VHH binders against Low molecular weight phosphotyrosine protein phosphatase 2 (primo-2). Designs and how they scored, part 24

Target 1, 164 residues: Low molecular weight phosphotyrosine protein phosphatase 2 (primo-2), of Drosophila melanogaster (Fruit fly) (p82891)
Amino acid sequence: MGKRSQKSSVLMVCVGNLCRSPIAEAVMRDLVARAGLQGEWHVESAGIEDWHSGHQPDERALNVLARHNIEYNGKARVLAPEDFLEFDYIFAMDLSNLAALRRMAPKGTTAKLLILGNFGLKPDERIIEDPYYDIGEASFEEIYRQCSIACRNFLKQARLKQIM
Short names: E, the ipSAE of ESMFold2; O, the ipSAE of OpenDDE; V2, 0.75 times the mean of E and O plus 0.25 times the DockQ between their complexes.

## First folded at step 21 (VHH; framework vhh_gocatamig_d2)

Design l5 (from j5 with R30K K58R; at its last look DockQ between E and O 0.70; V2 from the best seeds 0.76)
Fold by ESMFold2, look of step 21:
Structure l5 (fold): chain B 164 residues (1-164), chain A 120 residues (1-120)
Amino acid sequence: as target 1 above (164 residues)
Amino acid sequence: EVQLVESGGGLVQPGGSLTLSCAASGSTVKIYALAWYRQAPGKKRELVAGITYGGRTRYMDSVKGRFTISRDNAKNSVYLQMNSLRAEDTAVYYCAAHTWSEPSGRTDYWGQGTLVTVSS
């Protein structure tokens, strides 16, 4: 993890860090790299629950990323109190995630706690739904699409210094 | 390997109640999530309710307030209390266990299903 005070830093959060936040992390990191900004941005993901710490993402998440030529080698980790002080932006996938972030945030939190889908997605698509119990890969491809739009729009806004 | 056996299905009148039970056997490993899915003739299998080891629940919209999922972690058992049953609840109900295993990662086990028929 680099010096985040000299880089902009993003943490993608979902419940287990297996399905949604790894896709969001991978997409954001790929966009940063393709824009030549890897020296200026730091991207990670984490989960609200620690059950899956150390596990690879759900194979369906890895498959959708591979179909879009994005490699991902991260492992699940649980969100820590230090993250709220070390990251500039912490993104929730859904409202339940956001509520959990707000409850967990310590006094003195400096991170902006945001819904990822509020960037560039239509109102009825802004919640990136939990696919854990879904059968098959269709919802994972939709999550990839949502993350691609949201991360691109967030990065554009951040580079123009328009993020509140 | 986890084996799942459902019970409690049957014929019931609209407005009636049933309790489905499912016991997981063949492993002492903790199972992260237990769930009930259902499949009506000619339709795809869909989630009805899920519950994690820690007790966090999720329900499909059409069953909220009518169905209650619970689990007994010591017995690796999951239950579905179905109240105010409707004709559209008619389906084969499947118990599922969602786990992790090496080297396959996410690993799902399915029961054989139990038929619930809601008919006048």
Scores: ipSAE 0.685, ipTM 0.875, lowest interface PAE 1.3, mean pLDDT 91
Fold by OpenDDE, look of step 21:
Structure l5 (fold): chain B 164 residues (1-164), chain A 120 residues (1-120)
Amino acid sequence: as target 1 above (164 residues)
Amino acid sequence: EVQLVESGGGLVQPGGSLTLSCAASGSTVKIYALAWYRQAPGKKRELVAGITYGGRTRYMDSVKGRFTISRDNAKNSVYLQMNSLRAEDTAVYYCAAHTWSEPSGRTDYWGQGTLVTVSS
C-alpha cells in the first residue's frame, strides 16, 4: 500500500471519532478550503475504538461547528492499519491517544504521530480533553477553539516545511 | 431502559477511602460507557470519571491519582475507588450509563445518587 495521493494528508484521531476528531477534521478542512488549498491537503478523522462506526458525531460537536458556520457530514470510523501508511500526519488529541497510536502503528510506518495541540497552543492548553462525559457544550466550544488555533498553526508550519 | 443502583456512599474523614459501586440492569443493550458524576451543593454536575467498553478512562483533573474507575462487564457494574479523600470531594455521586441506539442516538441513564461526605 502507498500514499493515497500526492496531497498532504492529515488524520485526526480520538477515542470514538464522535467528539474531538470530527471537530478537528471539520476545522482543518474549513481552513484548507478558505485558503484555497483543497488540491494540496486531504483531511479525515477516525477513532481508536470500534463502537460508533457509521454514527454521526456527538450532537454537541455538530452544534458547535454549526455555530461557527462549519458544516460536517462525516460518519465515525475506526482507525485502520492502512491509515498509518496512507496518511502523512496522524494527530492525537491527548497523550493516551498518542500512546494508542504508537502501539497500533505498524513497522515501517512513515506517518508522523503528533499531538494536535502542540501547534500554537500554550503548554497548559495543548491537551484536547475528551468531552464525551461532560455536561453541556462548553467543552466542545473549547475544543473548537483549540483545534482552530492548532490547525491554523500546523497548516502554516507544514506549508513552510517546518514540521519535525 | 437501563436502571442503575448505586451504593457505597457515606461519611468519611479527610484522607480516608471509599468505594462506590453501581450495578446496571434492565436492558440487554450494551453500554458503551459508564461513568461517575458528582454534584456539590450550589455547583453543577460534573464528570468524576468515565470508562468506555474498551477500558479507556477519563478523569477530572482534581481526582487524578486518587480515584480509580473500573468496570466488571460480567456483573454489569462500575466502581469508583476513592482514596485520599478531601473535603472538596463532598458531593452526591451519580452513576451514569451512556448508550447508543438507532435511530434514537445517545441515551444517558442515571442512578439515584449516593452522598459522599468528607469531614473531620
Scores: ipSAE 0.859, ipTM 0.933, lowest interface PAE 0.5, mean pLDDT 95
ESMFold2 (binder alone), look of step 21: mean pLDDT 84; pTM 0.836

Design l6 (from j5 with S104H; at its last look DockQ between E and O 0.66; V2 from the best seeds 0.74)
Fold by ESMFold2, look of step 21:
Structure l6 (fold): chain B 164 residues (1-164), chain A 120 residues (1-120)
Amino acid sequence: as target 1 above (164 residues)
Amino acid sequence: EVQLVESGGGLVQPGGSLTLSCAASGSTVRIYALAWYRQAPGKKRELVAGITYGGRTKYMDSVKGRFTISRDNAKNSVYLQMNSLRAEDTAVYYCAAHTWSEPHGRTDYWGQGTLVTVSS
């Protein structure tokens, strides 16, 4: 286990930690690794609800990641009060997630609570919609696309500030 | 395995109301979400409304304010109150149970469907 006090830390959050946040976590972790920054960045994901704790992601999420050559072996976990003090950035996928994060955040929260899609996505694409009730995999491919753009733009912004 | 039986479909005039009911039964499977989908002739099956065990709901945009989904966890039943019905609401309505099972993960069950016709 690394020294987290020396790393920038990102927590990707959606409702169940089965569909959107595992994709966002996997994409961000892959970008960090490809940039050689795994010693500087820590990435996790979590869910607002605890019903799915210990579950593997939705197969459709795993399938889209596999099609883009990304392996994911994480399991769902529920967001804890400690996360708000331990993570630098907590990313919501949609406005409902952000509202829940704000309601759950304890006094003294130091994490920045942000919408992931605000990084690099056009205004009409900034919400990464919940695909839970969708039939098929098309929406998961769109989520992957949104996460790829957003994570890349976030990382680029962070790297420029680190260098300067 | 979960079995789903829909009821309550029928013929209704525009502006009318209808209540769909669905009872879930079968093996002991934790049922996270119950939902109503619909399929009109020549169109793909689409979500109408869903509700989780904890009561969190989701509605398609065209039915917001007109339809209300509810569930009774003790009876494993889900209901769709459909008000202000329009011709475009005509479809076969399907009850669905969305749950999780090991080792296959996300597991979905479907009812046989009940026809709702909104016309003259």
Scores: ipSAE 0.720, ipTM 0.891, lowest interface PAE 1.1, mean pLDDT 90
Fold by OpenDDE, look of step 21:
Structure l6 (fold): chain B 164 residues (1-164), chain A 120 residues (1-120)
Amino acid sequence: as target 1 above (164 residues)
Amino acid sequence: EVQLVESGGGLVQPGGSLTLSCAASGSTVRIYALAWYRQAPGKKRELVAGITYGGRTKYMDSVKGRFTISRDNAKNSVYLQMNSLRAEDTAVYYCAAHTWSEPHGRTDYWGQGTLVTVSS
């Protein structure tokens, strides 16, 4: 097993792959596409838990993406051990996600495990909170905002080879 | 369809403790997440604590370290241990079950609520 391709690869990870990580994936893909970098970047998302494997994202996530003219047709999948070998970057949405990733990472992992919000966001906004239990779409809109900023800054830094 | 029955609410003094219980019944549908919400007068309903099937928990900031959510799958129940209660914890507490089914997607079931009053 090795890297997927010559492309840089990013995996967005949250708990169920329903809310945050689909938004992050969609946003990152959109940014990559708008920049004409589809040939250089591969983006996916996955969940720590496998309950919702095969399910579409939370409708609130889809609605928010749609409002921003981003279409997303992905289905939830669970994180796999191979992901730690195949992806260059695996992004957690929050510290608990990161902790889970670190626990799950095999000894030979080559992926950089990072917090997505560490890129470009103010310190108090770096955690992308789980919106699953929230009422309404406001949290999802905020997640979109956070992902937009973070993904943009990440892409910028990555292209400049400034990510360690 | 899932029915939720709450219990354990009541009047308690500041600094006191209370345990809420919620029993789910009426369906063979698997419940992904169980949660406790609360609504105070004039405020919106908000999450207090949630727990996934895998045992992952989420708490609102103001209850961290004071409240503990747990679930017993054998009893189809969820619990909220509330310690060091404050006046601002006064609210109607609602049990919720969050499910998913094809083709309906996510369905949320709610209890009728139980009043928790923290007052001297």
Scores: ipSAE 0.865, ipTM 0.937, lowest interface PAE 0.5, mean pLDDT 95
ESMFold2 (binder alone), look of step 21: mean pLDDT 84; pTM 0.835
ESMFold2, look of step 22: ipSAE 0.676; ipTM 0.876
ESMFold2 (binder alone), look of step 22: mean pLDDT 84; pTM 0.841
OpenDDE, look of step 22: ipSAE 0.858; ipTM 0.937

## First folded at step 22 (VHH; framework vhh_gocatamig_d2)

Design aa1 (from l2 with S104H; at its last read DockQ between E and O 0.88; V2 from the best seeds 0.82)
Fold by ESMFold2, last read:
Structure aa1 (fold): chain B 164 residues (1-164), chain A 120 residues (1-120)
Amino acid sequence: as target 1 above (164 residues)
Amino acid sequence: EVQLVESGGGLVQPGGSLTLSCAASGSTVRIYALAWYRQAPGKKRELVAGITYSGRTKYMDSVKGRFTISRDNAKNSVYLQMNSLRAEDTAVYYCAAHTWSEPHGRTDYWGQGTLVTVSS
């Protein structure tokens, strides 16, 4: 009988799971795959609001990912209490997301609740802003850039056992 | 298809007030977000304020404290109370509905715009 391996697990969270967290999920998953670490890392995303459950991401998010040769097939889902016990890391995109995560976390939460942008981004770039009302794709490309830097730095630190 | 009709624009003196209204028609589905955008001559259209079905709001920095967005979910109507108006607020104001539809996904509807002129 085979031996099951233990995976580290990451949940990317924003309000609607349509714009920011799908990009962050896709970028992290792509990074893990390119590094040959698919057997060691599990990546998902979720939203704080349940209005969008079952919806595909904003087309602008999909367009930015496609321009960077990343496919994404996920659909929005709402964050569940079980996620706080099942994931090692839960990433907020901004301070309001983090505050919501802290209010929603049940007693006994084992997940580390973190701001994604705290990993490798300059202080004035650490907030990954909500692009929902923005016109055009420029803010989505910036979100991709921020996620790329943050996910790379997080993975490096996690592999060196430097995450507290 | 959703149709948006703005009203309430006009000429007003600096320091004055206006209320913009927008009614969505042709929709039997709930609209996730309603918003006001504006476009001044030679500038790009920009968000002024948005409000979701649950009442969560967002404002551009320059209008915070002076403008208030609200909505009536039963009527699919959105309102912008504009107080302490300044010359810089002069623009065409557009109502927008941001929602989701099959098979297109994220779907945006725009009104024709209503002119607000702030002039002494």
Scores: ipSAE 0.711, ipTM 0.887, lowest interface PAE 1.1, mean pLDDT 91
Fold by OpenDDE, last read:
Structure aa1 (fold): chain B 164 residues (1-164), chain A 120 residues (1-120)
Amino acid sequence: as target 1 above (164 residues)
Amino acid sequence: EVQLVESGGGLVQPGGSLTLSCAASGSTVRIYALAWYRQAPGKKRELVAGITYSGRTKYMDSVKGRFTISRDNAKNSVYLQMNSLRAEDTAVYYCAAHTWSEPHGRTDYWGQGTLVTVSS
């Protein structure tokens, strides 16, 4: 799905679209919805790798979202070249993701490639770490916290047209 | 199901080297990532190193530059070369296979563990 007409568009990106970016997407959508801004914002997520295409998110991601009363039914998809042209903002979860995005960015890319955690988080909390190998759900809860803060602040700044 | 069998653990002096091996077998399941974890007495199990199907690796900070994880897909095996071993590396090391299957989603399989003791 490309950029929706007359909407600002955000693409959350992590490695497999299983853990971090689904949470970020869900959180952003929830914030947009609670603010009544569904008509102004379009939000998706994608993965850098295609191994998990079509797969459901990590159960731990779903569990943490559920605990916060956020429903998510998305399936993993791989990042596409046209995403770089159709989305206004593409958010990486960490520096590795950002580097990958920059490498993948086609000529004519118009999307702003950004680190999600740069919005509203303390410097030492700006990296949203990959929790794939972690044991338990604690990392996912932290990711939710980070995404909540970051998405909220991003949305605020974006609405005020403060993002270059 | 996937069965994992570790080997290569043992007693080694500080500064020494060991190579851990893990062989995966069982039903046909796609393994996205193979990894080594370790658990020292009184501590939580923690990731030492992981490697994806594409060869992307992750290491815990304390082993960077000393440990190397590698994967042989043809042999369904994962290895951990451990150099410059330290006393704090003493732990039971576990091989893990992180898989995905429909409709079950992610399933993690664990080996029984192999003890690595670094001591003078």
Scores: ipSAE 0.883, ipTM 0.951, lowest interface PAE 0.5, mean pLDDT 95
ESMFold2, look of step 22: ipSAE 0.682; ipTM 0.871
ESMFold2 (binder alone), look of step 22: mean pLDDT 84; pTM 0.840
OpenDDE, look of step 22: ipSAE 0.861; ipTM 0.944
ESMFold2, look of step 25: ipSAE 0.711; ipTM 0.885
ESMFold2 (binder alone), look of step 25: mean pLDDT 84; pTM 0.841
OpenDDE, look of step 25: ipSAE 0.841; ipTM 0.935
ESMFold2, fold request of step 26: ipSAE 0.689, 0.710, 0.705; ipTM 0.884, 0.888, 0.886
ESMFold2 (binder alone), fold request of step 26: mean pLDDT 84, 84, 83; pTM 0.835, 0.833, 0.833
OpenDDE, fold request of step 26: ipSAE 0.826, 0.882, 0.880; ipTM 0.933, 0.952, 0.952
ESMFold2, last read: ipSAE 0.709, 0.708; ipTM 0.890, 0.886
ESMFold2 (binder alone), last read: mean pLDDT 84, 84, 83; pTM 0.836, 0.836, 0.833
OpenDDE, last read: ipSAE 0.849, 0.874; ipTM 0.937, 0.947

Design aa2 (from l2 with V29F S104H; at its last look DockQ between E and O 0.78; V2 from the best seeds 0.76)
Fold by OpenDDE, look of step 22:
Structure aa2 (fold): chain B 164 residues (1-164), chain A 120 residues (1-120)
Amino acid sequence: as target 1 above (164 residues)
Amino acid sequence: EVQLVESGGGLVQPGGSLTLSCAASGSTFRIYALAWYRQAPGKKRELVAGITYSGRTKYMDSVKGRFTISRDNAKNSVYLQMNSLRAEDTAVYYCAAHTWSEPHGRTDYWGQGTLVTVSS
């Protein structure tokens, strides 16, 4: 889906759009809603790879979001070249994601490519690790924590026009 | 359903090398990722290395630079080359296939395991 008629737009990106970026999207949308800023912010998520296109997120991600009273009904989609033109901010979960975004970015890209965890998290916890191979939900709970802190701080800084 | 059969485990001296193999059969078209896990006595099962359909790899920190995971899609097989083996690498190694299907979602399949013993 393309950019809506909001003032600012955010795209959360991970490898498959199953584990990390759906959580980040859901958390960001929840924060925006609680602040009454739905008319000012548009939020989506996407994956670098297309294997899981159309699939629901990992059930562990949905379970964690549900435990925090956040509903999410999105389906996985792959990153498109148009996203680099339509979104103001494209967030990577880790350095590998960021490198991929930079390789994929067209010459006319206007989106800022950033690491989500750089906002508000301590230096040693800024990387949101891929939990795909992990056993259990503990990693997903940690991802929720990281996204909550990072999205809150990003929104605050963005509203103050402090993001370069 | 997916079936996995491991081979290549055994006894090796510290500093030695070993190659594990795993052959997948069944609904292999549903496999997104293949991986190697290991479980030592009294410890939890943990990822050693994983490889996606696109060739993206992940390694546990302690095996980086020593172990290499690869896959042959034509043979539906995954391999783990283990070099510079250490005593702490001693464990049962399991092959895993991580699949996805509608409407069941993700399903993980496991091999029977193969013992790797590193000892002088």
Scores: ipSAE 0.870, ipTM 0.949, lowest interface PAE 0.5, mean pLDDT 95
Fold by ESMFold2, look of step 24:
Structure aa2 (fold): chain B 164 residues (1-164), chain A 120 residues (1-120)
Amino acid sequence: as target 1 above (164 residues)
Amino acid sequence: EVQLVESGGGLVQPGGSLTLSCAASGSTFRIYALAWYRQAPGKKRELVAGITYSGRTKYMDSVKGRFTISRDNAKNSVYLQMNSLRAEDTAVYYCAAHTWSEPHGRTDYWGQGTLVTVSS
């Protein structure tokens, strides 16, 4: 698929691809661009459930990104078997997401399946919690903060060849 | 437009049980998530429990093991079985439907609420 074979690639995953993974995708893409690395990194997001395919993100996610001057134009899509072969890193937001990724991964999977929050966040904030049922935008701002720290730390470690 | 009607609230003694029910009407589409929220006097509305169309649930910590949420997809109905009730569970309980619609995106509907009072 085009220039993908020349890039490091990251897939951000949550359940619906409406709340957490669009924020993580947008933050990582913005970080890559600001570091001048857009020719070396490819970033996407996907959901474990198919229910929301084609839907725009939760407006609260879009509002938080806009407040941080990040544009996002993606639509929800479901995780596909080829993602496990095409992406170098697939990030879960929480332990339930990680368990689902492990169950879905085909035998020939080459992607590293990781918890995003394990990069640079304190132990008690490493789980990026599902905000779906929350009222208001406070939890979405917290998710943005967590993603910002985690993506920056991950990118630093990846460039120093420290990802195990 | 989706209309939500709660029932089952009332006065109950500590340790007692209640079943809340909520029927959604006026929907021409499947409802992704149904949920119960509650609001005690002077406090913010908070999630009690939610359940998706496929049956995936979420509970607030203080009700785990005491409350059970379930839904009947054919009837667009959601239920909250509340056991071992405590004074702290006193609140107005609201049914919610969390949907998606073109062109507006995430769309939420709320019932009017049903009062649960746990008191001697």
Scores: ipSAE 0.694, ipTM 0.883, lowest interface PAE 1.4, mean pLDDT 92
ESMFold2, look of step 22: ipSAE 0.664; ipTM 0.874
ESMFold2 (binder alone), look of step 22: mean pLDDT 84; pTM 0.844
ESMFold2 (binder alone), look of step 24: mean pLDDT 85; pTM 0.852
OpenDDE, look of step 24: ipSAE 0.809; ipTM 0.921

Design aa3 (from l6 with G54A; at its last look DockQ between E and O 0.77; V2 from the best seeds 0.77)
Fold by ESMFold2, look of step 22:
Structure aa3 (fold): chain B 164 residues (1-164), chain A 120 residues (1-120)
Amino acid sequence: as target 1 above (164 residues)
Amino acid sequence: EVQLVESGGGLVQPGGSLTLSCAASGSTVRIYALAWYRQAPGKKRELVAGITYAGRTKYMDSVKGRFTISRDNAKNSVYLQMNSLRAEDTAVYYCAAHTWSEPHGRTDYWGQGTLVTVSS
């Protein structure tokens, strides 16, 4: 007896689905593609707030992805109750995101609710901070770096069946 | 286009208080986030506090417990209550609106700035 989907599935979550979670989604999807694993992994992102539904990501997020040769065409969407039943892993970027996920999760949720930065980042770098109010692109490059490390380490651990 | 007008700056003694106000005009569009930034001489502009339409706040560490941001969504106004002021708070304070516009996406508007000077 297997899963309804044969793919492992990842949902990246931040508040608005404009800055951090699109970068995390794009990085994870790119990593999966480079490893030849598109048939095994499904990746999306979503936001805790509905205000930005249908909006393109923050231009700074798109710029950092483009500098790393990653195309992104997604639009913001709000997290839905069905996501907690359909995704294997739901990643928060920071502790307030995780708290919100826990409040929103229906009874019987089987998705693992995790902090993305717990995978491979140093303890003082594990929170992927909200860059919304930042001026310029430096924090977006740092977010890209954090996501790259975390997604690579997560994928390695998941393929070795080491995720708790 | 959104226009932002700040008021409430001035000269104040250390330990004193000021209230900054900012009114957004020129649009009836909902503004996602309103914020106060500041720029001291020789420093880069930095966030002081921000508040979303739903009331979620963010503060820089050095002002937590001393400053309170609030907004009135019906008036498109944002306020910064500044208590226990220190010399290090001396700066030009800028009101900002962070929102969305077609076709450009994320769109930011800035006020002209209001000077806060904390000295004896």
Scores: ipSAE 0.699, ipTM 0.883, lowest interface PAE 1.2, mean pLDDT 91
Fold by OpenDDE, look of step 22:
Order: sequence, then C-alpha cells, then structure tokens
Structure aa3 (fold): chain B 164 residues (1-164), chain A 120 residues (1-120)
Amino acid sequence: as target 1 above (164 residues)
Amino acid sequence: EVQLVESGGGLVQPGGSLTLSCAASGSTVRIYALAWYRQAPGKKRELVAGITYAGRTKYMDSVKGRFTISRDNAKNSVYLQMNSLRAEDTAVYYCAAHTWSEPHGRTDYWGQGTLVTVSS
C-alpha cells in the first residue's frame, strides 16, 4: 500500500518488522481511529531486513496488543526505496535503525527520518529496545507503553504543525 | 530439529581470552538468528550476544568492547571471542538458534552449554 494523496503518512520501522514496528503501527492506527482522523492519516510498518517478509508478527506482540483491545492483521514487509518518497515521516525505534535508514535513504528523500521515542518520553526512555532475544512478554508490554506515549505526543504535535 | 554443539569453554585467569564455538546441524530449517546466552548460579539466563543472518549484532552492555560475535553461514556456525575476561563473566554459556518455519512459526533450539570459569 502507498500514501494516499491527501493524507499525512507515517511508516514505523524496525529490524524485522516482527516486534516493535508492528506494535507502533497498531497503536498509531488505534489512536487515529479513536480521534476520527482516519481520513487524514495513513500508517504502515516495515523492516530493514527482508528475512521475515510475509510472516505475521511475533506472538508476544500480538498478545500484548490483544490485551489492550487492539486488533492487528498485518504481515511483515521490507523497507523499499519508494517509501522514502511516499511517506512524510519514517520512524526508527532505536539509533541503529535510524543509522540504517540514513544509509538507505536515496538522494531525493523527502521523508523526515526520526526516532519515535523522542516524542513525549523521558530522555532515558526514548530508545525502544529490540526484544527479539528476550524471554517472556515484559519487554513487549514496555514497548506498548513507549509507543502509546510517543504516538500520542507525535499526533498532537503534528496536528499543531510543530514537527521539525 | 536443529542440534547445537558448543566448544571452547574452560578455566582462564582474569584479563585472559577465550573463544567459544557452536556448530548447528540436523535440519534444513532456516536459521534467522544465532546467539550466545549465559547463566550464572542463582541467576537467570541472559543474552550475551546475538547475530542475524545479515550480520546485524546485539550485545549486552557489560560485554561491549570485550566480546565479539561472528557467524559463518557456510559452516552453520557461530563464534564468541571473549577478551579481557572478568570474574563476573563466570557462567555456563549456551548457544541458541532462533528459527522460523511454516506453520510452526518461531522455534528456539539450545545447546548443552559450556562452562567458562574466570578465576585467579
């Protein structure tokens, strides 16, 4: 799917599009829907690596979203060069993601490349850590918390035209 | 099913070096990530280092700059070079293979573990 011509568009990006970025996408879509802004915002997610293309998210991510009454049916996809032209905002979950985005960005990139956690979170909580190697769901619950705060604050600032 | 066999553990003095090796066999299942975990007595098992098929790495903070994980896809092997070893690095080290298959989804496989003892 691509950007609709009259909507603001957001792309959430992590390594495999299995854990963090699906949660961020789901949370952002939920916020947009609750605010009645579906006609103004388009939200997707993607991964830096393509190994898991077509796969559903990590079960732990889906469980956490379900506990918060958020349904998610997306499949993993890899980041494409066209995304840098079609999306207004591309969010990295951590500094390594951001570095990868910057390396991948074509010369004509128009998207703003940002760290999601820079919005509304305390300085020491701004990095959304990769939970892939962790045991249990605790890390995924924390990611949900971080995404909830960050997405809410981003949406608020974006609506006020305060995004640099 | 994937079988993992670790080697290279042993006794070493503080400040010393050790290299762990792990070989995966027994399956045609694709391995997305290989990793090293460790468990000290009375503590939970914790990630030491992980590496994806593309070579992307993750380290626990306390080993950054001292440990290096590497992967040989042709040999289905993963290695952990440990330098400047400390007493607190003493633990059983486990190799792990993180896989994905249809329709099973994610499956994690573990080695038997190898003991690393850092002591003067």
Scores: ipSAE 0.854, ipTM 0.940, lowest interface PAE 0.5, mean pLDDT 95
ESMFold2 (binder alone), look of step 22: mean pLDDT 84; pTM 0.837

